VH-VL binders against Mitochondrial Rho GTPase 3 (MIRO3). Designs and how they scored, part 6

Target 1, 175 residues: Mitochondrial Rho GTPase 3 (MIRO3), of Arabidopsis thaliana (Mouse-ear cress) (q9ma88r425to599)
Amino acid sequence: RKVVQCFVFGPKNAGKSALLNQFIGRSYDDDSNNNNGSTDEHYAVNMVKEPGVISDTDKTLVLKEVRIKDDGFMLSKEALAACDVAIFIYDSSDEYSWNRAVDMLAEVATIAKDSGYVFPCLMVAAKTDLDPFPVAIQESTRVTQDIGIDAPIPISSKLGDVSNLFRKILTAAEN

## First folded at step 16 (VH-VL; from d6 with light chain K31R)

Design k5
Fold by ESMFold2, fold request of step 22:
Structure k5 (fold): chain C 175 residues (1-175), chain A 116 residues (1-116), chain B 107 residues (1-107)
Amino acid sequence: as target 1 above (175 residues)
Amino acid sequence: EVQLVESGGGLVQPGGSLRLSCAASGFTFSSHYVHWVRQAPGKGLEWLGVIYSGGSTDYGNEFTSRFTISRDNAKNSLYLQMNSLRAEDTAVYYCARRYDYGFDYWGQGTMVTVSS
Amino acid sequence: EIVLTQSPATLSLSPGERATLSCRASQSIRRYIHWYQQKPGQAPRLLIKRASQSISGIPARFSGSGSGTDFTLTISSLEPEDFAVYYCQQYYNWPYTFGGGTKVEIK
């Protein structure tokens, strides 16, 4: 079995905690069981079937929620060394949420380049069951193409959509 | 205080060219979209186009051959290059900040007059 | 492209009256429409977003309704500053388009 570390970025209220909750796993604070001044990190762990192989095998996927403090995010550059895949979740009904997620991706990409880390980055469109429409789809496609990543992966409140995301994360990590 | 200031308008001959500028302040320009919209005298509003952070554009149907939108994030500026101008291009040209797929802040506009 | 047809072209009313402005789309745009107010010599002002959602700083007398192809802007009791041209704008599909406007003028 392999363990895949997926870092979950995104602005406040974009759905980071909801994604971890939907994943149904254990929550961890890697600095302390007591949150007195420690790093504000949250984990969810579960097993996911690996897609598209002759024999499906279970993989352990760890989702690490990266929280935001003032105008940055609460994660050291050294902590990024453990990242196998970064995802950037945004509220697809909120243009401001989209803009902030793109800005976070640019910042993380710069840190990764400067530190010599290599990992795939994925955009995740949350709350797509609320307002899918052609303008939003075309804009997100153009922006993701310009920065060299795949079009955003949509998720909704339906469980099937979330399971598909986890499999796509594992596929991205194996490349 | 969000502010958008258009400049570069004026009188130009048919067939001529003109470059409009939009200077932005009071917000993080690189994290926002700013669009061009025009209004011919006594007429309604017409969307011209937008440029995204990575250089991709979307234009109104009739503008892709003669108009080019560009941006310079270091200067907090948006530009509209207009070529092969026609009398029908006479209008007030606005830059407008995108908000929820609409426009919450507009500049005062700059007048472009195309006549011989 | 999606055509927005506003009616009436001109609405002549007195202060204190209720104004009802119509915007009709050439195809369903669900609720993806905004309303703007424009006074002579000024830039437009965003008034109502997403068919019916309020904007901070806009008086409560402005409200919007509708979905699909038929949309309405209502001004419950006209004030002197409300005599202006009103535009609807769709953002459902490319390109963004505006309606032709409804001028609300003093009767």
Scores: ipSAE 0.482, ipTM 0.791, lowest interface PAE 1.6, mean pLDDT 83
Fold by ESMFold2, fold request of step 22:
Structure k5 (fold): chain C 175 residues (1-175), chain A 116 residues (1-116), chain B 107 residues (1-107)
Amino acid sequence: as target 1 above (175 residues)
Amino acid sequence: EVQLVESGGGLVQPGGSLRLSCAASGFTFSSHYVHWVRQAPGKGLEWLGVIYSGGSTDYGNEFTSRFTISRDNAKNSLYLQMNSLRAEDTAVYYCARRYDYGFDYWGQGTMVTVSS
Amino acid sequence: EIVLTQSPATLSLSPGERATLSCRASQSIRRYIHWYQQKPGQAPRLLIKRASQSISGIPARFSGSGSGTDFTLTISSLEPEDFAVYYCQQYYNWPYTFGGGTKVEIK
């Protein structure tokens, strides 16, 4: 049984906490509501069926929300060593959110390269009140291709979309 | 504080070439896209194209064969190389910062005149 | 590519009057349209984003509406500084295109 550590990056209000809540519910910090001090680490843990493997070999997926302070993130270089997969979530209705997510990916990739860490990176498009449209799809495809990463994975409030993301995270971690 | 300054315009003969520059300041250039847009005298606006941080480009349909966009993040600069210029290319050329698939800050423009 | 047709080409009005500017797309662009104002010798200024969303620093007298193929920019009560050319821009599909403009001038 293997545990996959997925770090969840993204700008404020992109939907990081909402994604973790959709995964299994609330934070494992049993104190309700993050008080004045949204500095607590936020985790979500669940079992996910491994793609292409019979159901007797479930995997544990841990989503760890990476919090942001100013123009950096609250994550030490040493903490990044535990990362098996990094995802970068952005609000697909907000171009600023997209630009910030791309900047975060570039920063994390630089730190990982300088430290010798190797892990897959995925872009995740949070879908709120806008449908994907051809311009947005093509631009995000070009940018992700230039970086060497797959096109952004869309998610919505529909359960199926979220479940597919978790399986794709697991698949990326195995390669 | 956001500032875009175009340069390199001028008079050029038909068939000639010209390279325009756009110097950016007051924002993180490497994390934004800056596009080229032009406006012929007395006419409307025409989108020319964009270059992404990794070198991929998108152009208006008419411009893919004659115009090339490039960028230098270290110099906070965007460039437009124009070849095989025609009278129809006479216009004010703007660089414009991308905002929500539109443009929130524009330079003053640089005039390109293509005439014998 | 998607053609945006603005009408009228010229709208002659007096200060205090209501201006209604039309932009029609050659196919549905849902709500993926922006509006700009341009004064002579100046670069365009973004007024309204995504058909109807307001922008900080733009006077409340500017509003937008519409979806699909038909879009409207409304200036509820014209001020002297509002006499300019107005453009719509779609960003639904490549390439980005602009309308031909509507000139709002003093009657």
Scores: ipSAE 0.447, ipTM 0.777, lowest interface PAE 1.9, mean pLDDT 82

## First folded at step 17 (VH-VL; from k5 with heavy chain S53R, light chain S28D R50K)

Design q5
Fold by OpenDDE, look of step 18:
Structure q5 (fold): chain C 175 residues (1-175), chain A 116 residues (1-116), chain B 107 residues (1-107)
Amino acid sequence: as target 1 above (175 residues)
Amino acid sequence: EVQLVESGGGLVQPGGSLRLSCAASGFTFSSHYVHWVRQAPGKGLEWLGVIYRGGSTDYGNEFTSRFTISRDNAKNSLYLQMNSLRAEDTAVYYCARRYDYGFDYWGQGTMVTVSS
Amino acid sequence: EIVLTQSPATLSLSPGERATLSCRASQDIRRYIHWYQQKPGQAPRLLIKKASQSISGIPARFSGSGSGTDFTLTISSLEPEDFAVYYCQQYYNWPYTFGGGTKVEIK
């Protein structure tokens, strides 16, 4: 399959919109990055190039931001069937953001399980340009171990440091 | 209203064991890191350890072998199992909720006295 | 472990005076330090977060400053209810550690 659908979960101000904009090549300082307060569907589509591989084998990655309302996700259970990989992004400098992201992971995992859906989940530690410190990093590692998923992937949209996130997302979807 | 209530303190002989409990209410207990802190009479505060939401723990270096922290999220309860108690373990023991990396709520504490 | 040294051990002042409490860390902990107030027979109360962040419900006369290794808690004008023991606590790395405390007593 050449198209991979990645659902992007996370609390407010976790950097979801910034990640999507960066994925399509928009600048961090671009005014168009301001999607705060919007309840509309937000998604980004781009090709992810594999190093040393010809362009016709490149895969299309769709990042779909999932919004949350008072009664839960703005995404139906049935829509979750289209998820190939889920990422849970949080502000790495905010304990509340981390806790909410973990709660979201637990909720999505439960819904998926009850619905018979299976897809990999990744934690994404955003805004690493702020105040990373040892306890926060160690805690995130320990919590992900408890849950049985990989340690969070650190990124900074502000610094343009997304590392190999998009490729890791594709790799996860293939496994 | 957020509340933490410690219990289980009392008099114990050296070498004995004691299990303390902390009952939480007024907040989502399962969403918080919770800690144990003690204070010997007339002395300062001493951090004992933490339990994660998923059950992982970290301890002060002096307590790893003798103390065990556990939790029951269904019962909104935190526990501290203390073994091989010593006279120097005499203290008021507090449970504390962590939020935004700070201990924003504390219990009233429970007194543990280790004496022959 | 990270050692926090508070000074002075005891500070004797009168109501209305300015109190300056020091906390020094054994290594650079950036701003990952909290201040607590403890009155006799009571549990500690969180006073200042992350070196200088105010907390809702805490009087404005309390303020924190510093970064790296040297931190200061300041009470601009002491009220009678401010006479207590104050502790600094670092959360930069495990294990958490507290300072030895500073007792602010009435002169």
Scores: ipSAE 0.805, ipTM 0.919, lowest interface PAE 0.5, mean pLDDT 92
Fold by ESMFold2, look of step 18:
Structure q5 (fold): chain C 175 residues (1-175), chain A 116 residues (1-116), chain B 107 residues (1-107)
Amino acid sequence: as target 1 above (175 residues)
Amino acid sequence: EVQLVESGGGLVQPGGSLRLSCAASGFTFSSHYVHWVRQAPGKGLEWLGVIYRGGSTDYGNEFTSRFTISRDNAKNSLYLQMNSLRAEDTAVYYCARRYDYGFDYWGQGTMVTVSS
Amino acid sequence: EIVLTQSPATLSLSPGERATLSCRASQDIRRYIHWYQQKPGQAPRLLIKKASQSISGIPARFSGSGSGTDFTLTISSLEPEDFAVYYCQQYYNWPYTFGGGTKVEIK
């Protein structure tokens, strides 16, 4: 795929806006569409060069922030129609944030299954520079293994961790 | 209102088995952890274990071979199967709702007495 | 398994006095400790989270401090309803463990 639509889920203040802001400021192409939506949804567009890829201009990644009410009313079949990969970002220092992200994953997976959509889902542990503790690490590892997805991808304020996430999103979209 | 109600306690002989239940109401049970904790008469609190939202479990060290935790989200219920019971298992057994990796709501407890 | 040692086992005080309760961990648990109050015949109640953070509905006279291995619960001026047993609980690593408790009783 040349364009990958990544839907970004997660509770308030989990780090969704910070991720989108880092993506915009990291890699711009002068031919890219730089408009960051003006509706209930917010998105960022940029070009991503994967490690090992010899093409300089392969892959456009669109990160689309999705608003979810606590009861899930804004999760609809139409909201998911364009999704190539879903990520669920949570604050790794906050149990409420973790539990909400797991709830959102379960809701999105149910809607996708009922609608016949198939796309990979990734958990993203934000704010890992706050040094998460063994209870949280073991819990997230067991839960993700139990539900059949990869262990959460850690990110922090460091540029390298954010770049690695974008590459993992593109890899997941290809499989 | 948040409510947790334990049941299934009683008198059992050493070597016997009991199954405890914890009925939850007033919150979305499937979105929360509920743990088992016990307290022997006149003694302190002892954590027994947890079942994670995906079904795997962790236990206190001495309980892994004798106790099994399960949950049924459709019935809003948590269970503790206790086998090979000993006198030192005599205690009040609580279920407790997790909050910030601690416990904000506790049931009233159910008494288990292990004696001849 | 992380051992929490509470001291003193019993603290005999009068209403209006300041109570200072200690909890020591067998290893560095950063700030990952909670405090509970338990009155006779009742289940525990969460008082202080994350070593020092307030819980809504808990009187301001309860405060917590410490990090690493040494933690303190302070009741600035004891009220009649504060005579109870207090437990610390670590959530740094599995399995969760509780301290042995400090009983605060009327002198």
Scores: ipSAE 0.668, ipTM 0.862, lowest interface PAE 0.9, mean pLDDT 84

## First folded at step 18 (VH-VL; from q5 with light chain Q27E D28S)

Design t1
Fold by ESMFold2, fold request of step 26:
Structure t1 (fold): chain C 175 residues (1-175), chain A 116 residues (1-116), chain B 107 residues (1-107)
Amino acid sequence: as target 1 above (175 residues)
Amino acid sequence: EVQLVESGGGLVQPGGSLRLSCAASGFTFSSHYVHWVRQAPGKGLEWLGVIYRGGSTDYGNEFTSRFTISRDNAKNSLYLQMNSLRAEDTAVYYCARRYDYGFDYWGQGTMVTVSS
Amino acid sequence: EIVLTQSPATLSLSPGERATLSCRASESIRRYIHWYQQKPGQAPRLLIKKASQSISGIPARFSGSGSGTDFTLTISSLEPEDFAVYYCQQYYNWPYTFGGGTKVEIK
């Protein structure tokens, strides 16, 4: 597939907007007159070169930030039909952020099952340069194993870490 | 208000078994960790184990073979199955709600006495 | 497993005095330690998180400091309700461990 739609979930201040800003490209807002921007959607679009390719196999990756409302997130189940891969970003130094990301994964998985949608889910551990510790690492490893997904993908401010995430997103979408 | 209520304690002979319950209310149980911690009379606190949100468990090294933690989110309850009990297992057993990898709410505890 | 050694075991003081309680870890746990207060017949209460961070509803006279292996809980100007047992707890690595406690009692 030449265009991959990646939905970006995660609690407030986990790094969703920062990830989109690090993604070289354009961004989109979905403004509303009703509330002067209270239903805004944030997108980032770029072409991504898959490492190891020998020809022009660039793909268009669209990152859609899923915004948070009180006790939930702003996304209709119909909008989820466009999802090729879902990622769940959390602040690796913050237990509440971790637990909320797990809640969101469970919610999205339920909606997807009830709606008949199938797409891979990835956990992303943000802010790994903020001093992660063995208790948090072991917990996330066991939970992801229990759920049947890969261990969280660590990212930091380094460009190489972020580029590796984009490659893993594309690989997951193709499988 | 947040409440945790332990039950199922009592007198048990060495080698016996006992199942403790922790009933939770006043918060969304399925979204929180609750751990078991015990305190022998006149002694300090000892962490027993945790059940992760996906169902796997970790225990203090001594307890892996004898104790089993489980939870039932539909009943807002956490359980501790204790087997092959010994005199040194005599303690008050607490369930405690996790907050920032520590514990912000504790039950009143239930007393387990292992004596012949 | 990480051993936490609290000292002194008992600290006898009068109301209004400053209490200084020590907790030493057997290896570096960075700042991943919590402090609890336990009064007779009650469950522990969380006082200080992550070595030095305040908890809403805990009096300002409680403060924590330290990193690595050496940690301190300080109670400025003891109040009558502060005479209790205090525990440190590390959450750096599994299994969680607690110190043996420091009993703060009336002189």
Scores: ipSAE 0.737, ipTM 0.895, lowest interface PAE 0.7, mean pLDDT 85
Fold by OpenDDE, look of step 25:
Structure t1 (fold): chain C 175 residues (1-175), chain A 116 residues (1-116), chain B 107 residues (1-107)
Amino acid sequence: as target 1 above (175 residues)
Amino acid sequence: EVQLVESGGGLVQPGGSLRLSCAASGFTFSSHYVHWVRQAPGKGLEWLGVIYRGGSTDYGNEFTSRFTISRDNAKNSLYLQMNSLRAEDTAVYYCARRYDYGFDYWGQGTMVTVSS
Amino acid sequence: EIVLTQSPATLSLSPGERATLSCRASESIRRYIHWYQQKPGQAPRLLIKKASQSISGIPARFSGSGSGTDFTLTISSLEPEDFAVYYCQQYYNWPYTFGGGTKVEIK
């Protein structure tokens, strides 16, 4: 597959938009996208290149933000069929954000199971620049272990530290 | 209204066992970390342990071998199994809900007295 | 475990006076500490979150400050209902621990 579809889930202020912007090379400080209360689908497309490797096998990654209203997902079961990998991003400094992300994971997993869809799920711990404390890290590790997924991937869009996330997403989609 | 109600306290002999219950209502129980905290008469608060949403647990070091926390999300219930009870375990036992890392709701507590 | 030391053990004051309660941690816990109030025969009540964050429903006369190892709970002007025991609690690392408490009593 040359194109990988990654669905991006997460609660409000988890850093979804920031991640997408960063993926396409937009500055973190570009406030132009922060106010888009638009119901429009937000997606970002870019090629993921391996550092130092000139490869003809570069894959295109599509990040599709899934917007969630208080009453549920704005995602149909049919739309989930296109998902190759799902990431659940949360503010690593906010327990509510974490809990909501876990809830979203559970819901998506249920829908996928009921629909016969199989795709890997990754947790993404955003805003690591806010210094997550040991209990939070340990709890997240335990919860992900209990669910049977990998520990959350730490990132900081503010610091521009999203290294390896996109590669990990692609790797997950290949497995 | 969020409510936590502890029960099961009473008098027990040293070496005995007791199971406390905490009934939760007014919120999505399964979505919260819930904790046990105790308070000996005239003393301060002591954290006993936590149970995760998925059932994982962490304990104070001194309680790991004797105390077991469990939950039944279908029944909105939290449990504390206490074994090998000692006189020093005499205390009011509280269940508490954690929200935004703080204990925002507590039960009224249930008194456990360990005495010969 | 992280030890929280509260001082003084007892604080005797009159209504209207300012109360300053101290909580010291054995190691840096950044701002990951809460304050609770407990009245006789009642369960604790959350007063302040994360060292200084206010809680809805708590009177504005309660405030928290500090970071690292030294933390302070301040009651700007004591009301009769404020005479109680106050506890600090850290959630920086396992296990959770409470301070020994400060009793604010009427002079």
Scores: ipSAE 0.838, ipTM 0.936, lowest interface PAE 0.5, mean pLDDT 92
Fold by ESMFold2, fold request of step 26:
Structure t1 (fold): chain C 175 residues (1-175), chain A 116 residues (1-116), chain B 107 residues (1-107)
Amino acid sequence: as target 1 above (175 residues)
Amino acid sequence: EVQLVESGGGLVQPGGSLRLSCAASGFTFSSHYVHWVRQAPGKGLEWLGVIYRGGSTDYGNEFTSRFTISRDNAKNSLYLQMNSLRAEDTAVYYCARRYDYGFDYWGQGTMVTVSS
Amino acid sequence: EIVLTQSPATLSLSPGERATLSCRASESIRRYIHWYQQKPGQAPRLLIKKASQSISGIPARFSGSGSGTDFTLTISSLEPEDFAVYYCQQYYNWPYTFGGGTKVEIK
């Protein structure tokens, strides 16, 4: 069965940890080299079923929350080698959150290009049940079109929308 | 401190062209939107257009065919190319930094006069 | 495009009086409106965001209210520096539009 590594980027309070918690399976803290300090990695692991005619296949999806430090990411360039899909989650009610997510996408794209890594990138619009309006929707659609990625995937407070996101992540990894 | 400085205004004949510049400092220009807004003498404010962070543009309906907005993040600069100018384009032209989909900092403006 | 109608066009008041400025939208813009002040010879200044939210550095006498199509800017007690033109701006849908302005002038 296939294991898909999805890195979760986004500014503080955009909903990264909430997404991992909603993906209930296993949550892991990485204490390996610094057991005397705070952890700087957070994982959620679960099986996601795909329908199949010949046989059902399970895929393992690993969501790795990328933590933010004052001058960038708490993530080495070498760690990106494991990335199969990158997602950039933002609070859709907050222009600052949106702009920071675009900044992070630009930084990750630069690192990936310089390092020779290739993986799909997705934008995820969190909290869409709160306050969508045409200016914000058109802007995010235009920016994603301009940079050559799909329009942001909306998620709301409802758990069903989150499950559809996980399937879209797996589909992106197939290509 | 945040600063926006417009330049390139002046007197031009109808049918002429001008290129306006907006030099930004005191903030991360590449992470912010800056829009063009104008004000004819004694009149209200009129939004001209936006350039999105990915490079595409949208304009007010009257400006789509005559005005072009561009930006150069390496030079912290926003530009407005104005063609086929008319007397009604006489105005002060502002660049304004976007904040919560509004404008928290404005330049001093540059005056464009279109007259025979 | 969304038309914003400000009324009155001119409001003549004395210092210490309460000013009430209206902005009406041609269709619902929910709460997606900002207010600006512009003094003679100056660029506009952002006063109130998202209909009613305060901005750091703006005096507390300025407040905003409304939702849908009808919006109000209130200056609770006018000071000499408040005599200016006030504009509303919607950001609900492209293109951005401004109201025609209300001039608050000394009686």
Scores: ipSAE 0.742, ipTM 0.899, lowest interface PAE 0.6, mean pLDDT 85
Fold by ESMFold2, look of step 25:
Structure t1 (fold): chain C 175 residues (1-175), chain A 116 residues (1-116), chain B 107 residues (1-107)
Amino acid sequence: as target 1 above (175 residues)
Amino acid sequence: EVQLVESGGGLVQPGGSLRLSCAASGFTFSSHYVHWVRQAPGKGLEWLGVIYRGGSTDYGNEFTSRFTISRDNAKNSLYLQMNSLRAEDTAVYYCARRYDYGFDYWGQGTMVTVSS
Amino acid sequence: EIVLTQSPATLSLSPGERATLSCRASESIRRYIHWYQQKPGQAPRLLIKKASQSISGIPARFSGSGSGTDFTLTISSLEPEDFAVYYCQQYYNWPYTFGGGTKVEIK
């Protein structure tokens, strides 16, 4: 059984916290020697089943929301060592959200390259219930093709759509 | 202060070529789209094309074979290479910064005149 | 590609009057339209985004409405500086297209 660490990037109001809340499980605080709970880190933990698979092959998926520091740096290169998969969530109805997610992907890719880390990156188009328009779809398809990643994975409020994202994350981590 | 400055316009004979430049300042150029739009004298606005952040391009249907858009992020510059120019290409050429899939800042334009 | 037809081509009005400018799309573009103002010798200025959303620095007398194929720009009470050409632009599908413009001129 494998524990997969998925780092969740994206601009504020893109849907990061909503995704973690939909992922049923336990949220963990950072451990410390003292009894303090003033951390800003957010985690969600659950097991993900593959249809028709015996339960002893289930994977534990940890989603860690990554917050951007005021100086524009997201993480130290040492913090990325734990990352098995990075996802970049954006609001599919909002150009600023899309462009910021592309910026974050570029930043993380640079840090990972400089540090010698290799992990898959996925784009996640949130709020697809608002009917994405062809300009946004074509642009995201062209940009993801150009940079060599899969087209954005859409998510909505339907259970199947959300569960499919979690399986895609685990599949990406296996390779 | 956001600025976009087009240059490279002038008089060209039919069949000739021109390269237009758009110099950007006052914003993070590499994080923004800038498009080319033109306007023939006394006429309306016409979208020419875009270069995506990953380097691929799209053009208005009339322009796909004759015009090429490129950008140089190190120089904060956008370029339009125009070949096989015709009289109907006579226009003011603008570069325009994209905002919410439209254009919030425009340069003052550079005039291209195609005549013999 | 999507054709935008603006009407009337010229709108002759006096200061203080209400101006109503039409933009019709050849197919549904939902609300994916912007409006621009262009004064003589100047580049266009973004006026209204997403059919009806206001832009910082644009006077409240400018408003937009519509969805689907029919869109309207309204100037509730014309000021002398509002006599200009107005363009609509769709961003629903590539390639981007603009309407032919409506010139608002003094009667």
Scores: ipSAE 0.692, ipTM 0.864, lowest interface PAE 0.9, mean pLDDT 84

